# Miniprotein binders against q96jn8r1131to1294: the designs that were tried, part 25

Target 1, 164 residues: q96jn8r1131to1294
Amino acid sequence: TLEFLENHGKNILLSNGNRTATRVASYNQGIVVINQPLVPQLLVQVRIDFLNRQWTSSLVLGVITCAPERLNFPASACALKRAAWLLRGRGVFHNGLKICEKFGPNLDTCPEGTILGLRLDSSGGLHLHVNGVDQGVAVPDVPQPCHALVDLYGQCEQVTIVNP
Below, E stands for the ipSAE of ESMFold2; O stands for the ipSAE of OpenDDE; V2 stands for 0.75 times the mean of E and O plus 0.25 times the DockQ between their complexes.

## First folded at step 4 (miniprotein)

Design r11
Fold by ESMFold2-Fast, scan of step 4:
Structure r11 (fold): chain B 164 residues (1-164), chain A 82 residues (1-82)
Amino acid sequence: as target 1 above (164 residues)
Amino acid sequence: SEEEERILKLLEDIKKLLEQAKELAKQGDPEKARDLLKQAKDLIDKLMDIAKELGNEELLKFAEILLKVAEQILKKVEEKLK
């Protein structure tokens, strides 16, 4: 069973057996991490449940290669300067450096109900899935073990882990 | 009054957004800083509307000062984004 870890950003409240994450305050401090390493063939999916259009930017998805159980999360995933590969807006970022200008759809414009997935292929390539459609390899040769993270930033105030 | 409480809340919210935008710009996240400044400007516009409705010239002038501060920070942020 996939769940969000109890270690999370300070504005997060977990519910639904730790499968739903809600950001209850502000626009930041909303990082959550999946409780199991992202191993090849595992598809981790979250559904966008609630968007607050008061804010401009939205959720960030990605992986970290450090152990998440005791991490002191920064206010935003984009402040992670080590061991982080992130999908934000239209870009791909490694440790705060943009490594791809345009990959997949703009995450700042995905509507409520969108299902976003992360998967490693057999060669260690990180894939983004949007509503079941594989967008291709966003990051090649991701170090393992790695852990899927979601930053409920800005507009995105609630996500739920969904099974196929 | 309830109107005073609403004004104080707006001022607190604006202050928090401006402080957070400065910190994000400092820490190398100018895109997020720009988003926060845009939100601060929206709240400042709301504060100016309230000031006009109340005929409170002091509050209106203060809101105008906050707008100038937000615009100055935004100019620096946008120069980093180019």
Scores: ipSAE 0.000, ipTM 0.150, lowest interface PAE 16.5, mean pLDDT 84

Design r11a
Fold by ESMFold2-Fast, scan of step 4:
Structure r11a (fold): chain B 164 residues (1-164), chain A 81 residues (1-81)
Amino acid sequence: as target 1 above (164 residues)
Amino acid sequence: SHMEELVEKVLKLIEKMLQLFEEAIEATDPEEKRRYLEEARKLFEEASEIARRANLPELLKFVEILFKVVMQILKKAEEKG
């Protein structure tokens, strides 16, 4: 069963058998990682449960290639640099650089109830799924092993892992 | 108390300003950077107005100093990059 790792950002509280992550303070320190490597064809999905519109931007979704079990998480996923490929707003980012300007919907405007998914295809391409719809390849040839991460940044204060 | 609620509101606005500064730093597009900084300026004005109307001069000075220092740091970083 898919769960969030016990190692997470300091503002996170896990509940619902480690399948729900809540950011209980501020706007940052909200990184969570799935407990299993993202292997080809595994679809990892989270639902946006609660948005606090006091904040501006929203969640970041992506993968990291470093071992997450004892990682000292930074305040935001963007600080992970070389180890991370991230979807933020409408952009795709790696190592502090925007590598794609417009990909999928704007993650800063997805409403509560939106289901966001990550999947590797057989060629190592990272796909984003939005409410069951494949948005295509955001990142080709992701290094493996890699792990799915969610940064409950800004507006997004709660997500829950969901199955098909 | 009512005063504690006003202070809490100002602190939440300050945290939102810090988020916008972080977003401005991370943005690669100059237009996006400007928009984040414009939003931060509006929050600065709102926080300052609340502190001023609530007669909290120390909090007002803090908000003013914070905004000034961060904007100065961002300007110097831009000049060197």
Scores: ipSAE 0.198, ipTM 0.605, lowest interface PAE 4.3, mean pLDDT 88

Design r11b
Fold by ESMFold2-Fast, scan of step 4:
Structure r11b (fold): chain B 164 residues (1-164), chain A 81 residues (1-81)
Amino acid sequence: as target 1 above (164 residues)
Amino acid sequence: SHMEELVEKVEKLIEKMLQLFEEAIEATDPEEKRRYLEEARKLFEEASEIARRANLPELLKFVEILFKVVMQILKKAEEKG
């Protein structure tokens, strides 16, 4: 079954059978990774459970291509550099560079209850799903193996894995 | 000598404030940018208070002008990006 890895950012507390991640302090150090590789057709979904409007930015979603089980997570996912393809705000980022400016909805404005999904298509394209609606290909030809990542940054203090 | 120490302290605060402005410019996250600017404002207030208590109105005016100029540069940089 899908779970968050026990290796995670230092401000994270896992509960609900490692299916719920809560950031218990500050605005950062909130990276969590799914326990199995994102293989074609697997849809990984998380629900936004709790938003703290004290902060400006919100969660980041994406994939990493490095081994996550013993990774020393940086303060934010954007610091993962070459290993990460990330969806943040209105953009798609790789290696600290914005590679697409107008993709999908603004993740900084998604309300509590929003279900966000990541899926690889048969050609290795990474798709974002929002409340069941496919937003299209954010990143073509994602290197394998890769792992789905959620950064509970800023406003987003809790997410829960949701089965399709 | 006492006055010289106060001037040196204000100089160090200005250097720290400029460093925080540089960090704010480089920051890509709005929350980090806001935090750096808040810290810079705190240093500005401290430098201004030292100048005021030392009865150095020209130094106080300089610190106030410097802060305003740097804030204006930051606002214009945001408009371009």
Scores: ipSAE 0.000, ipTM 0.199, lowest interface PAE 13.7, mean pLDDT 83

Design r12
Fold by ESMFold2-Fast, scan of step 4:
Structure r12 (fold): chain B 164 residues (1-164), chain A 82 residues (1-82)
Amino acid sequence: as target 1 above (164 residues)
Amino acid sequence: SEEEERIYKLLEDIKKLLEQAKELAKQGDPEKARDLLKQAKDLIDKLMDIAKELGNEELLKFAEILLKVAEQILKKVEEKLK
C-alpha cells in the first residue's frame, strides 16, 4: 500500500494510516515523499483536501533520485538541487532551471478536490495526471530509482493519497 | 524563525514571478510578462526593506542582484511592446 514516509518536513503531521499529510504551521517545511520508488506504470495519486487562501503560491510535486528515508529536507522543494524534477505552477524545473514552459494546468490555481497523479511510462518518461487525465510527458528519461514527492507549500495545507 | 520564514517566502515568490515572466516573454505575451515583473519588483523592494531593517548586508546585496535581473528582463519586454 502507498503511504507517506515518516521522514518528512518539520511542519507535517501524518494521519489516516500515513495516507493523509497536513501542514500544521506556516507555509513551508511541508515536503512529503511516497514510501516506495516510483516504478514504471505505478500511478501515485494525491487529492488536494484543503487550501488556505492566506497564501498565494501552492503545492509542488515531482520526483527525487536520492534516498529519502534519512534526507534532511530543505524548507521548500525548490531548494533541492540536481536530484529533483519539479512541477510548479505551469513549469517543469530541474536544478533551478525551467525545462518546460507551459505544462498541464497551473498548480497554483487547482481547487480543493483536484486529484494529481505521477506515473513513469515504460521508457522512463514522467507523466502528470489531473483528475484521471494524462497530461503527457513532463520529463523524459527520469533516472531510477526515483521517489514521488509532494511539497505542501503555501495554500496547500492537506493532501491524501487516493487509489481508485 | 518566523522572520527567516518570511524572507524565504519572499525569495520563493520573487523567483517564481521572474521565471513566469521569462516564460511569458518567450511565448509572445510581453504584456503579462511586464505585469509579473512589476509584481516581482514590488516584492524585491519589500525584501530590501527587510534587509535594511535587519542590517543584513548579504540579503541586501542578493535583493539588489534580483532587482537587476528583473530590470534586465523588463527592458527586453518593454522593447517588444514598443
Scores: ipSAE 0.000, ipTM 0.104, lowest interface PAE 18.6, mean pLDDT 82

Design r13
Fold by ESMFold2-Fast, scan of step 4:
Structure r13 (fold): chain B 164 residues (1-164), chain A 82 residues (1-82)
Amino acid sequence: as target 1 above (164 residues)
Amino acid sequence: SEEEERIWKLLEDIKKLLEQAKELAKQGDPEKARDLLKQAKDLIDKLMDIAKELGNEELLKFAEILLKVAEQILKKVEEKLK
């Protein structure tokens, strides 16, 4: 079964059998990682449960290519640099660079109840799914092994893993 | 120290991004202002990481003040982008 790893950002509390992540403080230190590698055709999905409108930016999701089980997570996923490919707002980011603009919906404006999914295709392309709809390839040729990452940043204070 | 130089450079970069974003927002370039504010927040997050690692409470409080400034500008920018 899919679960969030026990190793996570300092502000995270896991519940519901490690399937729900809640950020209990501030706006950052909210990185969580799925407990198994993102292998081709595995669809991992999270539902946005709670948004705090005190903040303007919201969750970031993507993949990391380093081993997450003992990683000292930074305050935000963007600090992971070359180890991470990230979807933030409408941009796709790697190593501090915006490598694609206007991909998918604006993640800063997705409402509570939105289901966001990550999947690798057989060629290693990373796909974003929004409420069951494949948005296409955000990142081609992601190195393997990689792990799905969610950064409960800003507005997004709670997510829950949901089955396809 | 090397660490103090790193902190100083980070603070100057944050200040520059915030001032540029304010000016762009006034000039009617809200999308560019948004990008600079997101960059500033990334650097503020880095500053907070350094402050926590050092146990430097004053630096952490200052980073929180910079965050509030960035969020205030970003909210005005987001309103213009509606």
Scores: ipSAE 0.024, ipTM 0.487, lowest interface PAE 6.3, mean pLDDT 86

Design r14
Fold by ESMFold2-Fast, scan of step 4:
Structure r14 (fold): chain B 164 residues (1-164), chain A 82 residues (1-82)
Amino acid sequence: as target 1 above (164 residues)
Amino acid sequence: SEEEERIEKLLADIKKLLEQAKELAKQGDPEKARDLLKQAKDLIDKLMDIAKELGNEELLKFAEILLKVAEQILKKVEEKLK
């Protein structure tokens, strides 16, 4: 059973058996991490529950290869300069460096109800799924173990883990 | 156009955040001012990306000016948090 870790950004409140994450303040400090390593073929999915359209930018998805259980999370995932591969807007970022300019849909414009998924293929390629549609390989050869991360940044104030 | 509306909303959001951060810094809430400035910088980065995609040199230059303003306010805020 997939859950969000109890170690999370300071503005996060977990509910629904740690399957729903709500950012209760500001626009940042909203990083959450899935409680199990992202192993090949495991599809981790979150649904966007609530968008506060007062903000412009929205959620970030990705993986980290450091141990998350006692990590001191920065204010945003973008501040992770080591061991991080992130999908933000239309870009793919590795440790703060943009490695792909346009990949998949613009995450800043995904509406409420969108289901976003992360999966490793058998070759270690990181895939983004949007409403069940595989967008392809965003990042090849992700080091393992790695952990799925969601940053409830800006507009995105609530997500819930969804199983098929 | 849709692109012009996106840019105008980003500019309005950035200006509002910078103005609120200046006031919070003066009123003695530097921690919240810092948070708003970090958000403004993220929106400015998005504006710079849009300017680069459009090849709009004037917009890019303006975004860089906004970034410099945000950094100057942030420096003063960090001094108060000592």
Scores: ipSAE 0.000, ipTM 0.114, lowest interface PAE 19.1, mean pLDDT 82

Design r15
Fold by ESMFold2-Fast, scan of step 4:
Structure r15 (fold): chain B 164 residues (1-164), chain A 82 residues (1-82)
Amino acid sequence: as target 1 above (164 residues)
Amino acid sequence: SEEEERIEKLLNDIKKLLEQAKELAKQGDPEKARDLLKQAKDLIDKLMDIAKELGNEELLKFAEILLKVAEQILKKVEEKLK
């Protein structure tokens, strides 16, 4: 069963059997990680439950290739300087460097109810799914093992894991 | 603009927190100083986020300087609390 790990950012509270993550303070310290490695054919999906328009940017999602169980998370996922491939706003980032200017929709403008998914294809390409629609390969040849990460940053204060 | 207003408010709040923390640390209240410095660092992180989204390199560099100042004061405060 897919759940968020109990190791998470300090502003996160998990509920609903660790399937819902809520950021209860500020705009940051909201990183959560899925409890199972992202292996080929596994589709991990989260639904945006609540957006707070006080903030400008919104959630970030992607993968990390380091072990998440005891990782000391930074304030935001974009501060990860090693072992991280992230989708933020309109871009794709590797260890803090933008490697693609425009991929998929702007994540900062996805409304409440949007379902975002991450999947590895059989060749290790990382795909983003938006409301069931595959956006294509954001990152080729992701090292394994890797773990799906969601950063409840800025506007995004709550997400829930949903089954495909 | 709304973004300019947010930036101005963040800068003013950060400056106030850093000034208060320095004074509290000097007057012998390092616990309160530490709390204010942690609050300042959270606001600086928000300022950095806004600077990155706007592509404002000068604001980002300034926020990094503020973070260095906050961390330097915090280190001295933490030493007093041990």
Scores: ipSAE 0.000, ipTM 0.140, lowest interface PAE 16.3, mean pLDDT 82

Design r16
Fold by ESMFold2-Fast, scan of step 4:
Formats: C-alpha cells, structure tokens, sequence
Structure r16 (fold): chain B 164 residues (1-164), chain A 82 residues (1-82)
C-alpha cells in the first residue's frame, strides 16, 4: 500500500506500481515522496537498487512537513524552502542548515542493496534505520503531519519501497 | 536586473569556492576542500533552479558544466581522504 506520489522531481520515472523510482537523467531533479503521512511507528523503507559511481554524493532522505501533492520541487532536497529535515552524507540538515555533523553511516557510501528506513517514535523523534538497525534519533519533535522524502541525488539512480 | 545581479553573484561565489578548494587540496587540507566543494554544488543547484525558472537553456547547460568540474575535483579529494 505504500507508494511514491505522482508529484515528483522532473527526472523521475515511477514503475512497479509506483514502488520503484528511477532517475533517468543528470544528477538531480530526483525528489520523491511517500503517498501516506509518516505516522508514529510506521517504518517506511527503501532499498538502493542502482548506483552510478560517476557522481560523488548520493541519496538524501528525511521528512517534509508541508503538503507534497502540489509542491514545486527544487533541483535538490537541500534547497527546499518549506520545513524539511534531511539526512545527507553524515549530516542532519534543517532547511539547508547543517544541525549535526556526524549521524549514522555515511549515506554517500552505502552500497547497492542497502535498506534505509525512516520512523517516528511515540515522542515525535525521527529515526533512521539501516539494514534493520535503528541508528537513533536524528531529529527530535518533528511536527505533524510529515511525509517521508527521498532525493535520488548523485550516485543513487534507483530505489524501491520494501516492506519490513 | 535583480535577477542578473543574483546570477552574477552566484557565479562569482561558485568560482571562488572551486578555486579555494583546489588550493586547499594542494596544501594538504582535503577535508576543508571537500566542505567547500559541497557548498559549491549547493550554489550550482540554486543556479540550475534559477535557469529553469527563467527558461534559460544556456545558463542551465553552463551550470551542468560547473557541476561536472566540481564533481571531478571532489572525487580526487575524496580519494585523498581514504
């Protein structure tokens, strides 16, 4: 039942019942959003399917707290002017500002087959899961409603939603 | 013309970051060089958004060239950090 929204970055092609997102051009314009709000205890997971190692940076994931259905997405998630909390490389970013230097593994080096998950705990803390392992709270007190976002940036050209 | 000034400022900032990153990499500070290159890529993304809003195909192509240059330098810097 989880799917990527039809509103997405210009370079995205959805397939597999809107559960697979492929970036078909360049390195950017690859933002996708999950079709349901991230409610507490819901674990949303994506698998990295394909990496193009001509690029240095890789996927970004996180949450956005504005309505995504009609949002005009910028070239990259870190340029979002709406309320967004993002994990890029080893950093945690809020509306483009780095708020934590080193959290979890380096997302720029996760190999194909890695499963990345986002979950809200009962207190509104945003957790990152990597191959089933909870990395802890990346962001406390995320406002609701919020939506899980993946930016197929740089190396990451394909992801697929996977069930726990 | 406010748009033209904004584009000129972005181009100058990008150029400055790329040149500083090259020098820091030569001086043996690849970690600082990496940070500046990531900043340059953020500004290039901003430039691409402006180019798309304006429908300026030439500016978009130029931003893509700048990105390719930034990625080439960053890849060499990342190898030094291994």
Amino acid sequence: as target 1 above (164 residues)
Amino acid sequence: SEEEERIEKLLLDIKKLLEQAKELAKQGDPEKARDLLKQAKDLIDKLMDIAKELGNEELLKFAEILLKVAEQILKKVEEKLK
Scores: ipSAE 0.000, ipTM 0.277, lowest interface PAE 11.5, mean pLDDT 84

Design r17 (at its last look DockQ between E and O 0.06; V2 from the best seeds 0.00; counts 0 for: pae E 19.4 > 1.5, placed apart)
Fold by ESMFold2, look of step 5:
Structure r17 (fold): chain B 164 residues (1-164), chain A 82 residues (1-82)
Amino acid sequence: as target 1 above (164 residues)
Amino acid sequence: SEEEKRIEKLLEDILKLLEQALELAKQGDPEKARDLLKQAKDLIDKLMDIAKELGNEELLKFAEILLKVAEQILKKVEEKLK
């Protein structure tokens, strides 16, 4: 069963059998990681449950290739300088560097109820799904093993893991 | 337009963060001031992305100025944390 790891950002409260993450303070310290690595048959999906529109930026999605159980997370995922590929706004980032200016929808404008998914294809390509629709390959060759990451940043105050 | 309203809100958020960070540094909380300045830099980066998408060189130049100001303040705050 997919769950968020107990190693997470300091402002996160896990609930619903560790399938729901809530950021309970500030705008950051909200990194969570899925407990199992991605494999081609695994689609990891989260639903955006609550947004606070006082902020303009929202959640970040991505993968890390470091073992996550004892990793010290930074305050925000965008500060990850190694072993990370991130989707933020419309951009794709590798180790803090923007590598693509526009891919998929703008995550900063996704409403409550949006279901966002990550999966690997058989070639190691990272795919984004939005409400069940494959957006294509965001990153063509992600090293394995890797783990899905969500940063409940800014607007995003709660997400829940959902079945595909 | 919707894009102009988005830019205006983002600029207001950036300026609010810079002002709050300066106040926190004055009040003797440089760690919190540092966190707000890093958040301001993230929002300025987003503003630069928007300026590039629109081809708005005036906005891009302004965002670059804001980034330099935020970095200068951040450097001073980080020196106080040493």
Scores: ipSAE 0.000, ipTM 0.146, lowest interface PAE 19.4, mean pLDDT 84
Fold by OpenDDE base, look of step 5:
Structure r17 (fold): chain B 164 residues (1-164), chain A 82 residues (1-82)
Amino acid sequence: as target 1 above (164 residues)
Amino acid sequence: SEEEKRIEKLLEDILKLLEQALELAKQGDPEKARDLLKQAKDLIDKLMDIAKELGNEELLKFAEILLKVAEQILKKVEEKLK
């Protein structure tokens, strides 16, 4: 089953069989990684459970291609400078560099209840799903194996892995 | 008082923005940091206006300090954008 790894950001508390991640302090140190690597046609989804409007920005969603069990997580996904493809706001980032200015909806403004999904297609393209709607290819060729990453940043204080 | 609560909330918002901006700048997202700093400056300006309206010199002084901090950070961030 899909779960968050025990190796996670310092401010994260896992619950619900490690399917729910809650950031219990501050606005950062909230990175979590899903245990199973993404494989073609596997849709991994998380739901935004709670937003704290006192903070700015929101969750970052993406994938990493390094071993997640041994990763020393930085305070935020923005500090990942290798093996990382991230969706933040409306931008797509690779190793900290913006590679796309506008893609999909603005993640910073997604309300509670929004379900965000990641899926690899048969060609290695990484798709973003929003509330079940395929937003298209965010990253055309992602190395495999890769793991889905969620950074509970800013407003986003809780997410839960949900089934398709 | 309600006014004090509003001021406290405003201060809290400013400080949060500054803190986040600093972190983003440090971690290699100067563009976002710049945006947050601009937002912070707007709020600081609002705080300054409130201070002036209330005749609260201490608050005004504090707001001015915050503005200086924000501007210094912004300067550094903008340098990274060059």
Scores: ipSAE 0.023, ipTM 0.434, lowest interface PAE 4.0, mean pLDDT 91
Fold by ESMFold2-Fast, scan of step 4:
Formats: sequence, C-alpha cells, structure tokens
Structure r17 (fold): chain B 164 residues (1-164), chain A 82 residues (1-82)
Amino acid sequence: as target 1 above (164 residues)
Amino acid sequence: SEEEKRIEKLLEDILKLLEQALELAKQGDPEKARDLLKQAKDLIDKLMDIAKELGNEELLKFAEILLKVAEQILKKVEEKLK
C-alpha cells in the first residue's frame, strides 16, 4: 500500500495511516515522499484537500533520484537541485532551471478536490495526470530509481493519497 | 497631519516586511523572503515619491537607505535560490 514516508519536511503532520499529509505551519517545509520507488506504470495519486489562499503559489509535484529515507529535506523542493524534476505552476524545473515554460494546467490554480497523478511510462517518461486525464510527458528519460515527491507549498496545506 | 500619519504607516509596513523577510531567510525560506522584499521595495518607492513631493530631503535620504538595505538582502536571498 502507498504511504508517505515518515521522513518529511518539519512542518508536516501525517495522519490517516500516513496517507494524509498536513502542513501545520507557515508556507514551506512541506515536502513528503511516497514510501516506494516510482516504477514504470505505477500511478501515484494525491487529492488536494485544503487550500489557504493567503499564499500565492501552490503545491509542487515531481520526482527525486536520491534516497529519501534519511534525507535532510530543504525548505522547498526547488533547493534539491540536480536530484529533482519538478512541476510547479505551469513550468517544469530541473537543477534550478525552468526546462519547459508551459506544461499541463496551472498547478497554482487547481481547486480543492483536484486529483494529481504521477506515472512513469515504459521509456522512463514522467507523466502528469489531472483528474484522471494524462497530460503527456513532462520529463523524458527520468533516471531510476526515483521517488514521487509532493511539496505542500504555499496555498496547499493538505493532500491525501487516493487509489485509482 | 494626514500626510505624517500616511508616512508613519508606510514606514511601519516597510519595516515589518523587512523584518519578516530576514526571519524567513534565516529559517531557510528564500522564496518567500524574496516576495516580501519585492513588496517592501514597492512601498519604499512610494515613500520616496511622497518625500520628493513634500521636498523632505531627510525622508528621501532615509528611504534611499531602506532601498539599499532591501536590495542587499534581496541579492543575498537570490544567491541562495541558485
């Protein structure tokens, strides 16, 4: 069964059998990672449960290629640099660079109840799914092993892992 | 006067933003610190406009000092974001 790892950002509280992550303070320190590697065809999905609109940006989704079990997480996912490929707003980011200007819907404007998914295809392409709809390949040739990451940044204060 | 109250409120808001930005930078939150510093710079620009209209050279010089401080902090914060 999919769960969030007990190693997470310091502002995170896990509940619901480690399937719900809540950011209990501020707007950052909210990185959570799925408890098993993202293997080809595994669809990992989270639902946006609560948005606090005092903040301007919202959650970030992506993958990391470093071992997450004992990682000292930075305040935000963008600081992970070379180890991370991230979707934020409408952009795709790697190593502090925006590698795609406009991919999929704007993650900063997805409402509560939106289900966001990450999946690797058989060629190592990272796909974003939004409410069950495949948005296409955001990142080709992701190195493996990799792990699905959610950064509960800004507006997004709670997500829950949901089954297909 | 009403202008003195307006100036006082702008200074209060600027200083609060600068203080919050410094604290967030210390906590390892450079992205939000950057946002607050940009907001502070916008208010400092408004303060400078008021100082120029009033011909208040002391206030203008003080606003210029605040601007330099905000820009220096912003430069350090942006270096952390790289």
Scores: ipSAE 0.000, ipTM 0.139, lowest interface PAE 16.4, mean pLDDT 84
ESMFold2 (binder alone), look of step 5: mean pLDDT 84; pTM 0.807

Design r18
Fold by ESMFold2-Fast, scan of step 4:
Structure r18 (fold): chain B 164 residues (1-164), chain A 82 residues (1-82)
Amino acid sequence: as target 1 above (164 residues)
Amino acid sequence: SEEEKRIYKLLEDIIKLLEQAFELAKQGDPEKARDLLKQAKDLIDKLMDIAKELGNEELLKFAEILLKVAEQILKKVEEKLK
């Protein structure tokens, strides 16, 4: 059963059997990680439940290659540097740098109800799925093991894990 | 990216202006300190505009902290100029 890890950003509250993550303060400190490694064939999906339009940017999705169970999470996923490959807005980021200018939809404009998914293909390529539609390979050759990460940043104050 | 280089340049310039203004205020040159703080605030405004356009709330928050620092130094400087 897919769940968010009990180790998470300090502004997160888990509910619904650790399948719903809510950011209860500010705009940051909202990183959550899935409890199982992202292995090929596993599709991890989250639904955007609540957007607070007080903020400009929204959630970040990606993978980390460090062990998450005891990780001291930074204020935002972008601070994870070499350990993280992140999708933010329209870009793909690694080591704090934008490595692709435009990939998939603008994550800052996805409405409530959007289902976002992460999946590894057999070659280690990281795919983004949006409402069941594969957007293609965002990052090739992701090191394994890796773990799916959601940063409830800015507008996105609540997500829930959903089954494919 | 070009954008990241521009942000870094603005941050560098802002920090240099704030540091120099603080030193001038300590050395008893509040008029020069005030001029540098005005320049720093203009650059901070540009940084805030860039942060808003990018939707970068962390950068915006940081720019707001820089603005608060500049205003606190300016308040001390204005006290000496009265």
Scores: ipSAE 0.000, ipTM 0.125, lowest interface PAE 15.5, mean pLDDT 84

Design r19
Fold by ESMFold2-Fast, scan of step 4:
Structure r19 (fold): chain B 164 residues (1-164), chain A 82 residues (1-82)
Amino acid sequence: as target 1 above (164 residues)
Amino acid sequence: SEEEKRILKLLEDIMKLLEQAYELAKQGDPEKARDLLKQAKDLIDKLMDIAKELGNEELLKFAEILLKVAEQILKKVEEKLK
């Protein structure tokens, strides 16, 4: 069963058997990581449960290739300078550097109820799924093992793991 | 009053934008930081106009301080965009 790790950003509260993550304060310190490595063909999905429209940016989704169980998380995923591939807004970022300007829908505008998925294909390509629709390869040749990461940044205050 | 509530909300929105922009600038997203700073400056301009209409000199001085803060963060952001 897929769960969020007990090691997470300080503003996170886990519930529903560690399958729901709620950011209870501010706009940051909301990083959560899935408890199992993202192995090829495993589709990890989260649903956006609650958006606070007082904020302007929203969630970040991606993978890290470092061990997450004892990692000291920065205030936001964008501060990760090593071993991180992130989707934010319409961009794809590697260790803080933008490597693609337009990929998939704008994550800052996805409404409540949106289901976002991450999957590795057999060639190590990282795919984004939006409401069951494969958006294609966001990042080729992702090193393994890697772990799915969600940053409940800005507007996005709650997500739930669905369809494990 | 309703007017005081609107001013407080405007101040809260400005502070949130400035804080987010500063953090994004530090974390290597100067383009998004710049966009948030532009939004903050627009709200600061609204605040300055309200302060002038009310004759509230303390609020006007505070808005001027917020504008200087926004400009300082923006200068750092523009340096990273080079």
Scores: ipSAE 0.005, ipTM 0.229, lowest interface PAE 12.8, mean pLDDT 84

